VHH binders against q9p4d8. Designs and how they scored, part 25

Target 1, 280 residues: q9p4d8
Amino acid sequence: MDFMKPETVLDLGNIRDALVRMEDTIIFNFIERSQFYASPSVYKVNQFPIPNFDGSFLDWLLSQHERIHSQVRRYDAPDEVPFFPNVLEKTFLPKINYPSVLASYADEINVNKEILKIYTSEIVPGIAAGSGEQEDNLGSCAMADIECLQSLSRRIHFGRFVAEAKFISEGDKIVDLIKKRDVEGIEALITNAEVEKRILDRLLEKGRAYGTDPTLKFTQHIQSKVKPEVIVKIYKDFVIPLTKKVEVDYLLRRLEDEEDDDATQKSGGYVDRFLSSGLY
Below, E stands for the ipSAE of ESMFold2; O stands for the ipSAE of OpenDDE; V2 stands for 0.75 times the mean of E and O plus 0.25 times the DockQ between their complexes.

## First folded at step 14 (VHH; framework vhh_7z1x_3)

Design j1 (at its last look DockQ between E and O 0.05; V2 from the best seeds 0.00; counts 0 for: pae E 9.4 > 2, grease 24.9 > 24.2, placed apart)
Fold by ESMFold2, look of step 14:
Structure j1 (fold): chain B 280 residues (1-280), chain A 121 residues (1-121)
Amino acid sequence: as target 1 above (280 residues)
Amino acid sequence: QVQLVETGGGLVQPGGSLRLSCTASGFTFSDYYMNWVRQAPGKGLEWLSSISSSGDTIYYADSVKGRFTISRDNAKNTLYLQMNSLQPDDTAVYFCARIEYSSGWYEFDYWGQGTQVTVSS
């Protein structure tokens, strides 16, 4: 995917390939995290005396990563969504001006607080090697958590690109539903139960395939891999519903970018994005 | 029952042209994104091009942009791939594939049998 070429970003084949790679990354990250115990101290607010910070060790570590990464332009990319938007800092590198692909409000569509809560309360207990602490591995555990969280966030918020592609390709069907504020109708339009089941079946097969990875055969902990059914449950119960929420929230506001009275909107309409992209 | 039937494959010389067709039945063709995908010997599947249900939005993989042209005729339930400037490494089985949208995912849910394209002198 090349974010400097908008036609490659909303390319349905490129979107499909990107989603497959994100799926593989999530599964791998779950397997890496499964080597550690649940380690509840990592998630306990103020468990450690972190200077000038109220939060968990994970909160601190992730926020510091995001602060540093913002300085090297990570969150200038359209597909990166921060967990801690308030810690981002100005880059010291030359700015990249990405052509606008998503609606002007896309950065406001952010479910990372929900992702973080579900991750710590539901996902970690489901994939950890066992309950308890590994005091010598707190840093490694939290780094594995960061990889899980970032890959989950990227996959779920990629729903904004999927929703935009749906809108520009089939927008007439969605426009009427948006005008009616018909949330259930929009959700039904973006949902196909047969395809959803095929997504879950693919996850089951991938989970089985990763379970035969030779590097996992020499892992010290009993849970050296995640049971495929756990991966499927996480997708069914959390990833898919949150992705749908992102898509619905994105689509409900999409007509804001189509208002052509110049006092209410700067740019981001369908026609303006085509002209700015050079597709003509 | 969804059916996708590719035709137009065959043996062509390097630099030649070929037009593939895919006739669809068992679903409302005009409601679906359609795709061309190929599988070269010893390689995995390679997505080539997509076309929206109306035909207004078209995507190409970099490897074929400028040489291949996707089109559709919704009145005839037919998808086309015009392939120009063919080279030996375009040798593959070419598939017509349907994309279905669901739950933050685009999925290739039905495929044709495929048609062999061989580029050889």
Scores: ipSAE 0.011, ipTM 0.392, lowest interface PAE 9.4, mean pLDDT 81
Fold by OpenDDE, look of step 14:
Structure j1 (fold): chain B 280 residues (1-280), chain A 121 residues (1-121)
Amino acid sequence: as target 1 above (280 residues)
Amino acid sequence: QVQLVETGGGLVQPGGSLRLSCTASGFTFSDYYMNWVRQAPGKGLEWLSSISSSGDTIYYADSVKGRFTISRDNAKNTLYLQMNSLQPDDTAVYFCARIEYSSGWYEFDYWGQGTQVTVSS
């Protein structure tokens, strides 16, 4: 997706394609992570004597990555959300002026804490090569975790774009729900069981396909492959629900940006771009 | 079967006015977000306006804002587009389009046959 082309950002086709590609990335990262044991020590607070840091080895490494990545404008990108926003530094690169596509508060929508928690407690046990510690691969394990986490974060927070598109496409119904702060209603509105089923079916197929990928043969130590069913379960139990949470959180605040505008008659702004770009 | 039928097009002079109608059938009209789009000769489709199911929320493209007015009568299953101050560049086929959730996303799923609007001196 090209964020410098605002007319394409909310294009439904582009959004769909992006989401599909992200599935591939996530599955690949899970497979990479599956080479290593669960390694609970990586996730334990103060398990290792890290200088000037309180937290887990993963927390430290992830935060260091984000610090470095922030300096190269990673988190200036609209689709990137940091786990540790407090460690971000200014970039020394020229600023990129991305056109605004999302609501002004979009950067405040952050469920990375939940993602991290679920990843370490639920996802890792499901995809790891085995239970227990693997002391010789702690670094590799953590690095693989970071890739998984970042890909999950991107996918889940992409719900903001989906939510924005839905807001534009959905008229009074969603606005009324937002005004009423009807979370359940909003969730119901954004939920399509058939679509979810398709996602899960696709994931199952992809998981099966990737499990037989000959390219994986070149990896020196494939200890285990992630079961396709586990991938599906992870999406069903965590990715989809968290994505919905992001959408709901985003939508609940969506009218904040509309306060200055006549709610009944609005200029084509995002609507024009959205409807002119990818719907026909 | 879902059907959208546009009417009201024609030839008008610059500065003139037209009122387009779109009659819907085969679905619950009042449940859907409705739109007007147009296609000029040699150009792509251009979104013009949208109106929510209840009619409370309306959007306009900048190109038609202040000149065009979208409305709907749910009791009559009819969408309207009042076009004022028409210009030659407004010459196009005008379509009524329904938005629905399809293939995992909201999209225009049904279109009318279109009605020709020609603005010429």
Scores: ipSAE 0.024, ipTM 0.308, lowest interface PAE 5.6, mean pLDDT 85
ESMFold2 (binder alone), look of step 14: mean pLDDT 83; pTM 0.828

Design j2 (at its last look DockQ between E and O 0.13; V2 from the best seeds 0.00; counts 0 for: pae E 18.4 > 2, placed apart)
Fold by OpenDDE, look of step 14:
Order: sequence, then C-alpha cells, then structure tokens
Structure j2 (fold): chain B 280 residues (1-280), chain A 121 residues (1-121)
Amino acid sequence: as target 1 above (280 residues)
Amino acid sequence: QVQLVETGGGLVQPGGSLRLSCTASGFTFSDYDMNWVRQAPGKGLEWLSSIYSSGSTISYADSVKGRFTISRDNAKNTLYLQMNSLQPDDTAVYFCARIEYSSGWYEFDYWGQGTQVTVSS
C-alpha cells in the first residue's frame, strides 16, 4: 500500500491485498518463532541484569528496536503503531508528510499492551517448539518474537483503515449507531459469521501450505512447524477480537472530527469532504 | 445460490471499447459492494474497480483510471464495466467479484466464471 497516494489507501482491493500480505507475514513469523522453545525467561521482568532498564528481556529488545526504527521514520508511517511510544526518537532523515487518511485521533488507538500480553501468555505457548528454556537461543527467540509482535500489531491496527472504509461505505447506518454509542450494534454491523469462517478456513489452508516450506531463517535446533489449527485458533481467539476492538474504538470516535468541523464550518458530511478534497 | 455471470467480452482492436456486464442472482445485490478484477495470462489477479452498494463511492486502479467506468443497476441486479481506449495489456479474463466485510477483513467471497477480453490488432 502506498500511503503517499491517499486516494488509494481505502480502496477495497488494496485493503484486501494488504490484509493478505499481512496474513502471510504473520504465518511466516509464527513458523520462524516455532523453531524455539517458549523460553519464559525472555518474558520475565528483571530476569537478566539489563543496564538502566526495568523490564523483561523482550521489553528491552523491542524498545531498542523501536528506538532505532523511529529514527528511520518507521512510525511516521500511518500503519505502524509502537509498543513503546515513549522511547521513540526523531528521525534524521527527511520528513515524509503522509496525507491524512484516518481520523485525527487514529494514533491514539493502541492495543499493543494487550497484544504483548496475549502473545507472551497465549500465543507463544501455542507456537513454540516446547515449553522449556533454551539458554543458547534467547536472543534469537526474542528477535523472532519481535517480528511476530510487530506483524500482529500492524495487522490488528490496520483495522483502523478497514473501519474507515466501512464507515464511508455504511453511511447513515453506522453514523446512527455511533451517535447512540451502540457498541453492540457496531459490533454486529462489522461481524459476519460466514465471512469469518471463510477467513479461518483460508488460514487453515495457508498454514498447511506454509508448513511444507522448510525455508527458515533460523535453522539451529528443532525445525518445528506451527500446526495450522493453532494458527486458526490464534486468529479466532485473539487476532479477530482485537481487530474488532480496534475497529469499534475507532468508529466510536469517528464523529469527533465532524463535530469539530461543524462547530467551525457548516459540515458537509465527511463523505462530501473526502470527495470534495479530490482524495476519492 | 449466489451466482455471478459475466458477459460482454470479446476481441477488440487497440483503442476500441467494450462493455462488460455481470448479472447477479441468489442474493440481495443492492446490499453488496461489487468489484471488477482481471487476470492476464501468467499474471496474478489484479483488482480494477469497486463500487459500493449505494453506488456513491467508486474506486479505480491506476491502470484503468480514466479509461474504465464501473456502474451498477440494482434494479436489474447488474454490474457494468465500460472499457474505453483498450490496449493490448488489457487482455485478460475479467471477473465480477462480490466483496464482503467482517471483523476487519474484506474478502471476495464470490466470483463469476469470467469473460475473456482480447485486445489485438
């Protein structure tokens, strides 16, 4: 997806393509992570004497990654959401001014804490090669975790873009629900059981397909493949619900920008403004 | 049963025009966002255009923008693609696809059989 072309960001075809790519990435990262044991020590607070840091080895490494990545404009991208926003630094590269496609508060939508918690407590045990410790692979384990976490975060928070597209598509129906603060109504509107089933079925197939490729980045110990059923379960139990949460959180606030504009300008509907801005 | 049937394909010369139609049945056509996609020989699926259920929101891929026009007639359960200024690179099987949303996903859940468009001198 090209965020410098705002008129294309919410195209349904582009969104779908992005989602498919992200799905593939996530599956791949899970497979990579599956080479290593669960390694609970990586997730324990102050398990290792990390200088000037209070937290787990994973927390430290992830935060350091984000620090570095921020300097190369990673988090200037609209689809990137940091786990540790407090460690981000300014870039020394020329600034990229991405056009705004999402609502003004979009950056405030952040479920990374939940993602991290669920990942370490639920996802890792499901995809790891075993439940024990691998002292010689702690670094590799954590690196693989970071890839998983970042890909999950990106996918889940991509719900913001999907929600925006849905908002535009639904029009008055969703606006009414938002005005009523009807969370259940919104959830119902954004949920189709048949489609969810299809998604999960597809994931199962993908998981099976990926499991046949021995091409792994880390070839050290146990070449373990993630069970396709586990992937499906992770999506069903965590990815889908968290994505819904992101969407609902985003949508509930979607009229805030309009209210502010109405206070200043006789607000043609967001759709009209978006269309008038030539972005659509 | 959901069914999508594409028609209107054929052989045209460069610079020519075609109008594709997609007739939908087995579902409430007016409630769904519809798409045109194509697949050229040896290439992957390419999204071309979308039209929302209301018909008010339309989008195009850069490759066809300005040349192709998507429209729909909900009363006739028909999706259209007017293709102008056709080029050899537009040679492909063209598909009508229904898109559905759920839980942060957009998915093409139904496709037609496709109609062949060949642009050749």
Scores: ipSAE 0.599, ipTM 0.822, lowest interface PAE 0.7, mean pLDDT 90
Fold by ESMFold2, look of step 14:
Structure j2 (fold): chain B 280 residues (1-280), chain A 121 residues (1-121)
Amino acid sequence: as target 1 above (280 residues)
Amino acid sequence: QVQLVETGGGLVQPGGSLRLSCTASGFTFSDYDMNWVRQAPGKGLEWLSSIYSSGSTISYADSVKGRFTISRDNAKNTLYLQMNSLQPDDTAVYFCARIEYSSGWYEFDYWGQGTQVTVSS
């Protein structure tokens, strides 16, 4: 998609292409992280004497990457959400004025704290090569972690685009639920259990294809160390629920933008097909 | 009731060409993106190509780019796959599929019966 062209951002095919790339990226990143041990020292607060910093090695490394990336406009893009918003710095490059596709508060919808917690406590143990440390690989391990975290964050926060599309199609129903502050009603409206099952089934097959198909571009290893069932469990227990949380949080505030941009609307036929797909 | 029917498979020598067709019924074909997917013997599914409902924006897997061409004729409710420079590793059952997207997944709700393509020396 081209974020400078709003008509391309809510197009179903462009959303599909982006979702495919994000999902493929997550699976590849999990496979790359699986080459390392769990390496608990990476995540232990104050394990290393980092000057003027209180936190883990991963916290420090990721925050420094985000500081640098913000200066080259990474977090000006509508689909990038920082883990450490307070370290961001203004860019020295010419500013890009992206047309508004999402609500004005979209950058405040941020579940990265929860993603980081779940990643270190649940995901790493599930995908690591084994328990223990690899002292000579601390930097490489943490870089693989950063790739995992950033791809998870982008995928989960894509729920903001999905929520906007659902708002356009189901607006009157959603407006009533928002006014009532009916969180459970909004979640029920956006949930489709049959679609959730199809997501998990497709993830299993895709994880299997990456691990055993030498023709896939993202598979450079003879044998995958990550079981497809682990990838499915991570999606079922964490990615899908957090995506729904992002959608609900986005929708609850949507009336703050009561002067909606008509340029974000789609044709009735395309929007109907988009929402009938059960896209989260 | 959605129905997809693939035709055009067969036996071909290495370097040869085949053109697959997929005829759709039971839904408004021009409203849906369409895909080709294959399954080689003993292998998992491999996505090959997608084409938007309008015929704009076409994507290919690296394994077939430059050799395969997807197209559609919305007036005839028909999807096509032109396959050139076929290799023995292209031997598979080929399916057309209507997609239903969800959060980062390809969701193929409706599939044809498939058509066998065999590339043999």
Scores: ipSAE 0.000, ipTM 0.116, lowest interface PAE 18.4, mean pLDDT 78
ESMFold2 (binder alone), look of step 14: mean pLDDT 81; pTM 0.808

Design j3 (at its last look DockQ between E and O 0.63; V2 from the best seeds 0.00; counts 0 for: pae E 10.0 > 2, grease 24.9 > 24.2)
Fold by OpenDDE, look of step 14:
Structure j3 (fold): chain B 280 residues (1-280), chain A 121 residues (1-121)
Amino acid sequence: as target 1 above (280 residues)
Amino acid sequence: QVQLVETGGGLVQPGGSLRLSCTASGFTFSDYYMNWVRQAPGKGLEWLSSISSEGSTISYADSVKGRFTISRDNAKNTLYLQMNSLQPDDTAVYFCARIEYSSGWYEFDYWGQGTQVTVSS
């Protein structure tokens, strides 16, 4: 997706394509991670004597990655959400002025803590080669984890864009729900069981396909492949619900920006305002 | 039952034109975002164009922008794709697809059987 073209960001076709690509990435990363044992030591706080750091090996490595990546503008991108926002550094590269497509508070929508927790406690046990420790692969394990986490984070938080698109498309119906703070209503509105089933079926097929000829980055210790059913379960139990949460959280606040604008501009439809804002 | 039926495909020469139609049934056509997609031999699915329920929002892939025009007649439950300046690379099966939303996803939930478009001298 090209975030410099705001008119394309909320296009439903483009959104779909992005989501499909992210799905592929996530599955691939799970397969990569599956080469390694669960390695609980990687997730234990202060298991290793890391200088000037209080946390797990994964926490440290992930934070260091984000520190480096921030300097190259990774988190200036609208679709990137850091796990450790406190370690981010300024970029030495020229700034990219991305058009604002999301609401002003979009950066405040962050479920990375939940993602991290669920990943280490639920996802890793499901996709790992085994439940034990591999001392010789701790680094590789953590690196694979980071890829998984970042891809999951990106996908889940992409719900913000999807929510924005939905908000624009639904109009008064969703506005009424938001005004009433009807969380259940919003959730119901954004849920279609048939579509969910199709998504999960597709994931199953993809999982099967990937399992036949995986191109693995870490070829030295191929111990297992991720079962397609596990991928489906992860999406059903965690990815979809967390994405919904992001959407609901985003939508509940969506009128905050409108209230600020209504204080300045009268009754034109949201679409007209969006178009008039010069963003499109 | 939801049904989409594409028609209008055929053989055309380079530079020629075709108009595809998609007739929808089994659902409220006017409530849905509709799309044209195509699949060339040995290639993946390519999105071409989309049109909102009332036709107020239209989008095109770069590959067809300026050559293809999407439209709809809700009274007739029909989606159209006017294809001009056709090139050999446009040879593909063309599908009408409905898009639906759920749980953070936009997905094509229904497709037609497709109509073959062949551009050849």
Scores: ipSAE 0.414, ipTM 0.709, lowest interface PAE 0.9, mean pLDDT 88
Fold by ESMFold2, look of step 14:
Structure j3 (fold): chain B 280 residues (1-280), chain A 121 residues (1-121)
Amino acid sequence: as target 1 above (280 residues)
Amino acid sequence: QVQLVETGGGLVQPGGSLRLSCTASGFTFSDYYMNWVRQAPGKGLEWLSSISSEGSTISYADSVKGRFTISRDNAKNTLYLQMNSLQPDDTAVYFCARIEYSSGWYEFDYWGQGTQVTVSS
């Protein structure tokens, strides 16, 4: 898909193809992270003497990555959602004015705090090679964490594009549910148990294939022990529910744009909206 | 009782053309996005193209862009794929598929039995 060509972005085939590729990226990132122990010191607040910073080593490292990425326009793109919006800085590159595809409030739909919490408390223990520390590998471990977090964030927040496409296709039915603020009705509309089973079955098959693929064996670290069932459990327990939360939160507000004729001109990237609010 | 039936496959030489048809029944065809997918021998499914319910939004995979044209006739409940400049890599079973939404995904929920396309010199 091309975000400069909005007709490609809400196309259902392109959306599904993108979601399948994001699944592959998440599986690969979990395999790479599984080379390291759980390393709880990476996530403990103030475990290391980081100058002028209160937080975990991971928090610091990820926030610095996001600061640098914002300077090169990463968070101007409609599919990029920061974990630390307060560290974003103005770009020194010429601005890109992406056509508006999502609702004007799309950048306010952000569950990255929940993703980070679940990742450190539930996902890491489930995929790590062991429960201990690898003091010599703290940086490499945290870099693998960043790849995992960023791919999870992208996949989960891509639910905004899926929700927009669903809104367009379901017309008056969704509008009525939104007006009633019928959260259960919206959730029922976006949930199908048979489709969820097929998603989980596909993940199980991919996890088995990656674990036995000769090219993965040639490139995988010897300590990788990620079981396909763990990947499926992470999706079932966390990725799917958080994606549904993103979709519901997005849909509940969708009629706000129908009340504003110029809503598309009020949309902007996180950096532009953040700076316009007066926060330096 | 959703049913999708593909026809129009066959053997062609490289550079040749084929037109596939898919006749739909058991649902309101004009309410659904429709897709073409293919499966080469020993390979997974590959999405090729999609078309919106009224035909106003069309997309193609990079592998077929510029060579394949998707279209539909809602009065006949029929989906089409015009395939030009066929290459040996296009050899596969071709399926039409209906897409449906759930749980943050769009999934292909119904498929035809497929039609074989073989491109051989």
Scores: ipSAE 0.005, ipTM 0.319, lowest interface PAE 10.0, mean pLDDT 82
ESMFold2 (binder alone), look of step 14: mean pLDDT 82; pTM 0.822

Design j4 (at its last look DockQ between E and O 0.01; V2 from the best seeds 0.00; counts 0 for: pae E 20.3 > 2, placed apart)
Fold by ESMFold2, look of step 14:
Structure j4 (fold): chain B 280 residues (1-280), chain A 121 residues (1-121)
Amino acid sequence: as target 1 above (280 residues)
Amino acid sequence: QVQLVETGGGLVQPGGSLRLSCTASGRTFSDYYMNWVRQAPGKGLEWLSSISSSGSTISYADSVKGRFTISRDNAKNTLYLQMNSLQPDDTAVYFCARIEYSSGWYEFDYWGQGTQVTVSS
């Protein structure tokens, strides 16, 4: 997928391939985080005396990462969504002018607050090596957390690309649902139980395969491997529902980018609407 | 695992000079862009300078142009920052950071612990 070429981004096959690769990244990151104890001090607000900051050690470390990453164009890319938008800074590198693939409001579709909450309260306890603290590993633990959070964010917010592709392909039906503000109807249209089952089945197999990888190294402590069923539960209970939320939130606003919304009643869908309107 | 260690900080008089070093573990130092970043008391991180893996491309923030010089010695896995004409506003913790370059995404994948620079009389 090439974000400089919009037609490659809206290709459903390319979208599916990207989502499958993001699964591998998430599983790898969960395995890396599983080498540490739960380490609740990492997530406790004001556990450490960080100057001029109110929050957890993780909050602080992630925000500093995002500040620096923004300077190297990370959040100029259409598939990266920050946890702390207010810390972003201008890049010192040559700017990349990405074509506008997503709707103008895409940056406002951001569930990272929910991801962070679920990650610290549900995901960490489920994948950690055990309860307790590893005071000598606070930095390494939090760095592993950042990798998990960033890969989850990218995967979940990739729902915006899925939603755009579905908008183009579903034509007048989805336009009618948007005009009616029919959240439940939109959720039903974007939900495919067979696809969701295939995702969960694939995750189970990947979790089994990665758990037996002979190239993995252990730390000097006894470490648990992530159970495949935990990975499946995280996807079923959190990743898939949050991705759907991103898709719904994106679709509900999609007509904001269109002129004369009544023109979308044509049977030929989005492309035919533009041809008929004389825009292209 | 890659580690970065900054040294060379300390107390210096206004107008003075100081040279910071950042030593990297491992043999991959020469493959990466390297950066200097600082954090003044009570302020956020401020990017200062970048140097390409070969040393051929160098960038500076406006706040340090003409006073600071970034360099590297790939044989010694060491990054340098020569700081001249230091002023009290240069007081900060100075960090080196490694950038991993991939297809339009840059990531800072490793940081040093920082070294304190204090400019006062």
Scores: ipSAE 0.000, ipTM 0.088, lowest interface PAE 20.3, mean pLDDT 79
Fold by OpenDDE, look of step 14:
Structure j4 (fold): chain B 280 residues (1-280), chain A 121 residues (1-121)
Amino acid sequence: as target 1 above (280 residues)
Amino acid sequence: QVQLVETGGGLVQPGGSLRLSCTASGRTFSDYYMNWVRQAPGKGLEWLSSISSSGSTISYADSVKGRFTISRDNAKNTLYLQMNSLQPDDTAVYFCARIEYSSGWYEFDYWGQGTQVTVSS
């Protein structure tokens, strides 16, 4: 997706393509992670004597990654959400002025804490080669974890874009729900059981297909492959719900921007504003 | 269950035109975004165009913009794709697909069997 072309960002075809690509990435990263044991020590606070740091080895490494990545404008991208926003550094590269597509508060929508928690406690045990420690692979393990986490984060928070597109398409119906702060109504509006089933079925098929791919990022002895059923379960139990949460959280606040504009512009012109913004 | 049936494919010369049709079963056609996608031999699925339920919102892939025109007749439960200035690289199986939203996903939930379009001199 090209975020410099705002007219394409909320295109349903482009959104779908992005989501599909992210899905593939996530599955691949899970497979990469599956080469290593669960390695609980990586996730334990102060398990290792890391200088000037209070936290787990994963926390440290992830935060260092984000620190470096921030300097190269990673988190200037609209679809990137950091786990450790407090460690971000200013970029030395020229600033990219991305057109605004999302609501003003979009950066405040962040469920990374939940993602991290669920990843270490639920996802890793499901995809790891074993429950024990591999002391000689702690670094590789953590690196694989970071890839998983970042891909999950991107996918889940992409719900913001999806929600924005939905907001624009639904019009008065969703506005009414938001005004009433009807969370259940919003959830119902953004849920289709048949579609979810199809998504999960597709994931199952992809998981089967990817599981046979010999091309691994890490040139390590393959300890295990991720079971397709586990991938499906992870999506069903965690990815989908968290994505819904992101969407709902985003939508519940969506009229905040409108209220500010309505002070100056006629109520109901959501489509007009969208059109005027050059997105359509 | 929704059934989609594509028609109108065939063999055409470069520069030629075709009009594809997709007829949907049931009464829910007018409630959904409809799409055209294609799959060329040895290539992945390529999205081409979408049209909103009312027809008010239309999008095209860059590869077909200016050459293809999507339209719909909700009274007839039919989706159309007018293809002009066809090129050999447009050779593919063309599908109509319904798109539905769920849980942070836009997904094609129903597909047709496709219609073959071959552009060759």
Scores: ipSAE 0.200, ipTM 0.588, lowest interface PAE 1.7, mean pLDDT 87
ESMFold2 (binder alone), look of step 14: mean pLDDT 78; pTM 0.785

